# Ledger of designs, part 1: VH-VL binders against q9y8q3

Every score and structure here is a prediction.

Target 1, 263 residues: q9y8q3
Amino acid sequence: MRRIGLEALERVLYPVIPVVVTAEHQGRVGGMLAAWWMQASFTPPILAVAIAPERYTYKLVRESGVFAFNLLDFKLVDKAPFLGDVSERLLPGKIREAGLNIVRGEVLGAPLIAEASAAVELELVDVVEAGDHDVFLGEAKAVYTVDDFRGGMWSLETYRPLMYLGRTRRPGPVYRVYLTPRGWERREIEFAGGKLKPLAEKRVRLISRVEEAVKASSSREEAVDAVRRILSEEGLDPSDAEYLVEDALRRAKSYRRRGQSSS
Below, numbering starts at 1 at the first letter of every chain, in headers, positions and changes, except where a header shows other numbers; antibody chains aren't numbered by Kabat.
ipSAE, averaged over its two directions, is called F for ESMFold2-Fast, E for ESMFold2 and O for OpenDDE. V2 adds 0.75 times the mean of E and O to 0.25 times the DockQ between the complexes of E and O.
Where letters were taken out, [cut] stands.

## First folded at step 1 (VH-VL; framework fv_patritumab)

Design p01
Fold by ESMFold2-Fast, scan of step 1:
Structure p01 (fold): chain C 263 residues (1-263), chain A 120 residues (1-120), chain B 113 residues (1-113)
Amino acid sequence: as target 1 above (263 residues)
Amino acid sequence: QVQLQQWGAGLLKPSETLSLTCAVYGGSFSGYYWSWIRQPPGKGLEWIGEINHSGSTNYNPSLKSRVTISVETSKNQFSLKLSSVTAADTAVYYCARGEDYYDSSGFDYWGRGTLVTVSS
Amino acid sequence: DIEMTQSPDSLAVSLGERATINCRSSQSVLYSSNNKNYLAWYQQNPGQPPKLLIYWASTRESGVPDRFSGSGSGTDFTLTISSLQAEDVAVYYCQQYYSTPLTFGQGTKVEIK
């Protein structure tokens, strides 16, 4: 082996099976695709997931104390970039707009993706700071699955795990790369792209509008006001403006500082 | 009219964890990065890391494996933990209001400093 | 990391005379998109925290006397005190905020001759 720069760490740790984190607070359901998760304890059963504070799903989990992990089959790969890249703040009901349905868990009432191959209801135990993400620890209270685990493991005939390999670094559009071990299928899908419903496709353009408004502003107050106007014009919640500004600043770190890329 | 008040333990033994807290009064906690900066006796300034109201952090790579900065936005407080301390960590530790993304006036408000001495 | 180097390490100037401190960054701290230099200057008196004097290389902080001025662009910067007063005896630091980790110069001690 040879030693390589620490900036390659993110690339070295893929591929992974990402999880869709779902949660609800005050009647609003949201979710995100997360690549950084693990099982942290067997007794009691605890799962951990890293969530950036500016994500809307962060707010939902923190305020409700209940969330879920959803494992997706590769047949849903066209939904994955959208769930990972588009904020609930820009598209309320993005899970439904992606063409997915929510069902309620039987133990905690957690929102579960009906089309998922497996789901776990989680009760929030703790939130641990860890750099630019916080680690959410949830105790598993219920598990749902489409497989019977006859051999003690998943049947890859009924479940083709969605796996995330990372993003391409080539001239032109940024692509996120997804694969599945069965049949070695690979898809390269443009950032925030995929096969989406018309409203979701339209809302993806708001990411650029918000970023442009943030960069064109000369102060945080000006940026928040500009984003609030965009949200009001589009019929979205203007109180989300501050979080969207924060999210845009994270993606545009090069404006303030040339640091390591936030993902 | 922003004021930073800081506190925490000043005397440590090698291998212990340093814990300091900074409270912000008289101004908005959001819209800024809040930093910890240290200064060994008779030496210059070293930036430790920063945090914003949403909990997003950046750390100095030289200290990253030992440093944790956390925020309690409801109390307008942010805290520093530095694990596995050695004599080299002896310094005055300052909290400071960092630059706003847009306004960026440098570190315009500082806490009074806390002298941390690590001795066997 | 961006290294900040100040010169001189110490400077003795007579009251009423001009004091000049230089700061050099190992790479440019000028951001071409907004044409701003991410460079600040601080004054530190014994037993006190640093005080911000200049930001954006040449913008004077509110309440700072006009005898303090900053100049330069890219990698070479200067802090000038046009007429040194007794209360200006302090250590001065430059700092870049172009990229993390944020870095400071080693400091320049200004004393009366």
Scores: ipSAE 0.007, ipTM 0.410, lowest interface PAE 10.1, mean pLDDT 84

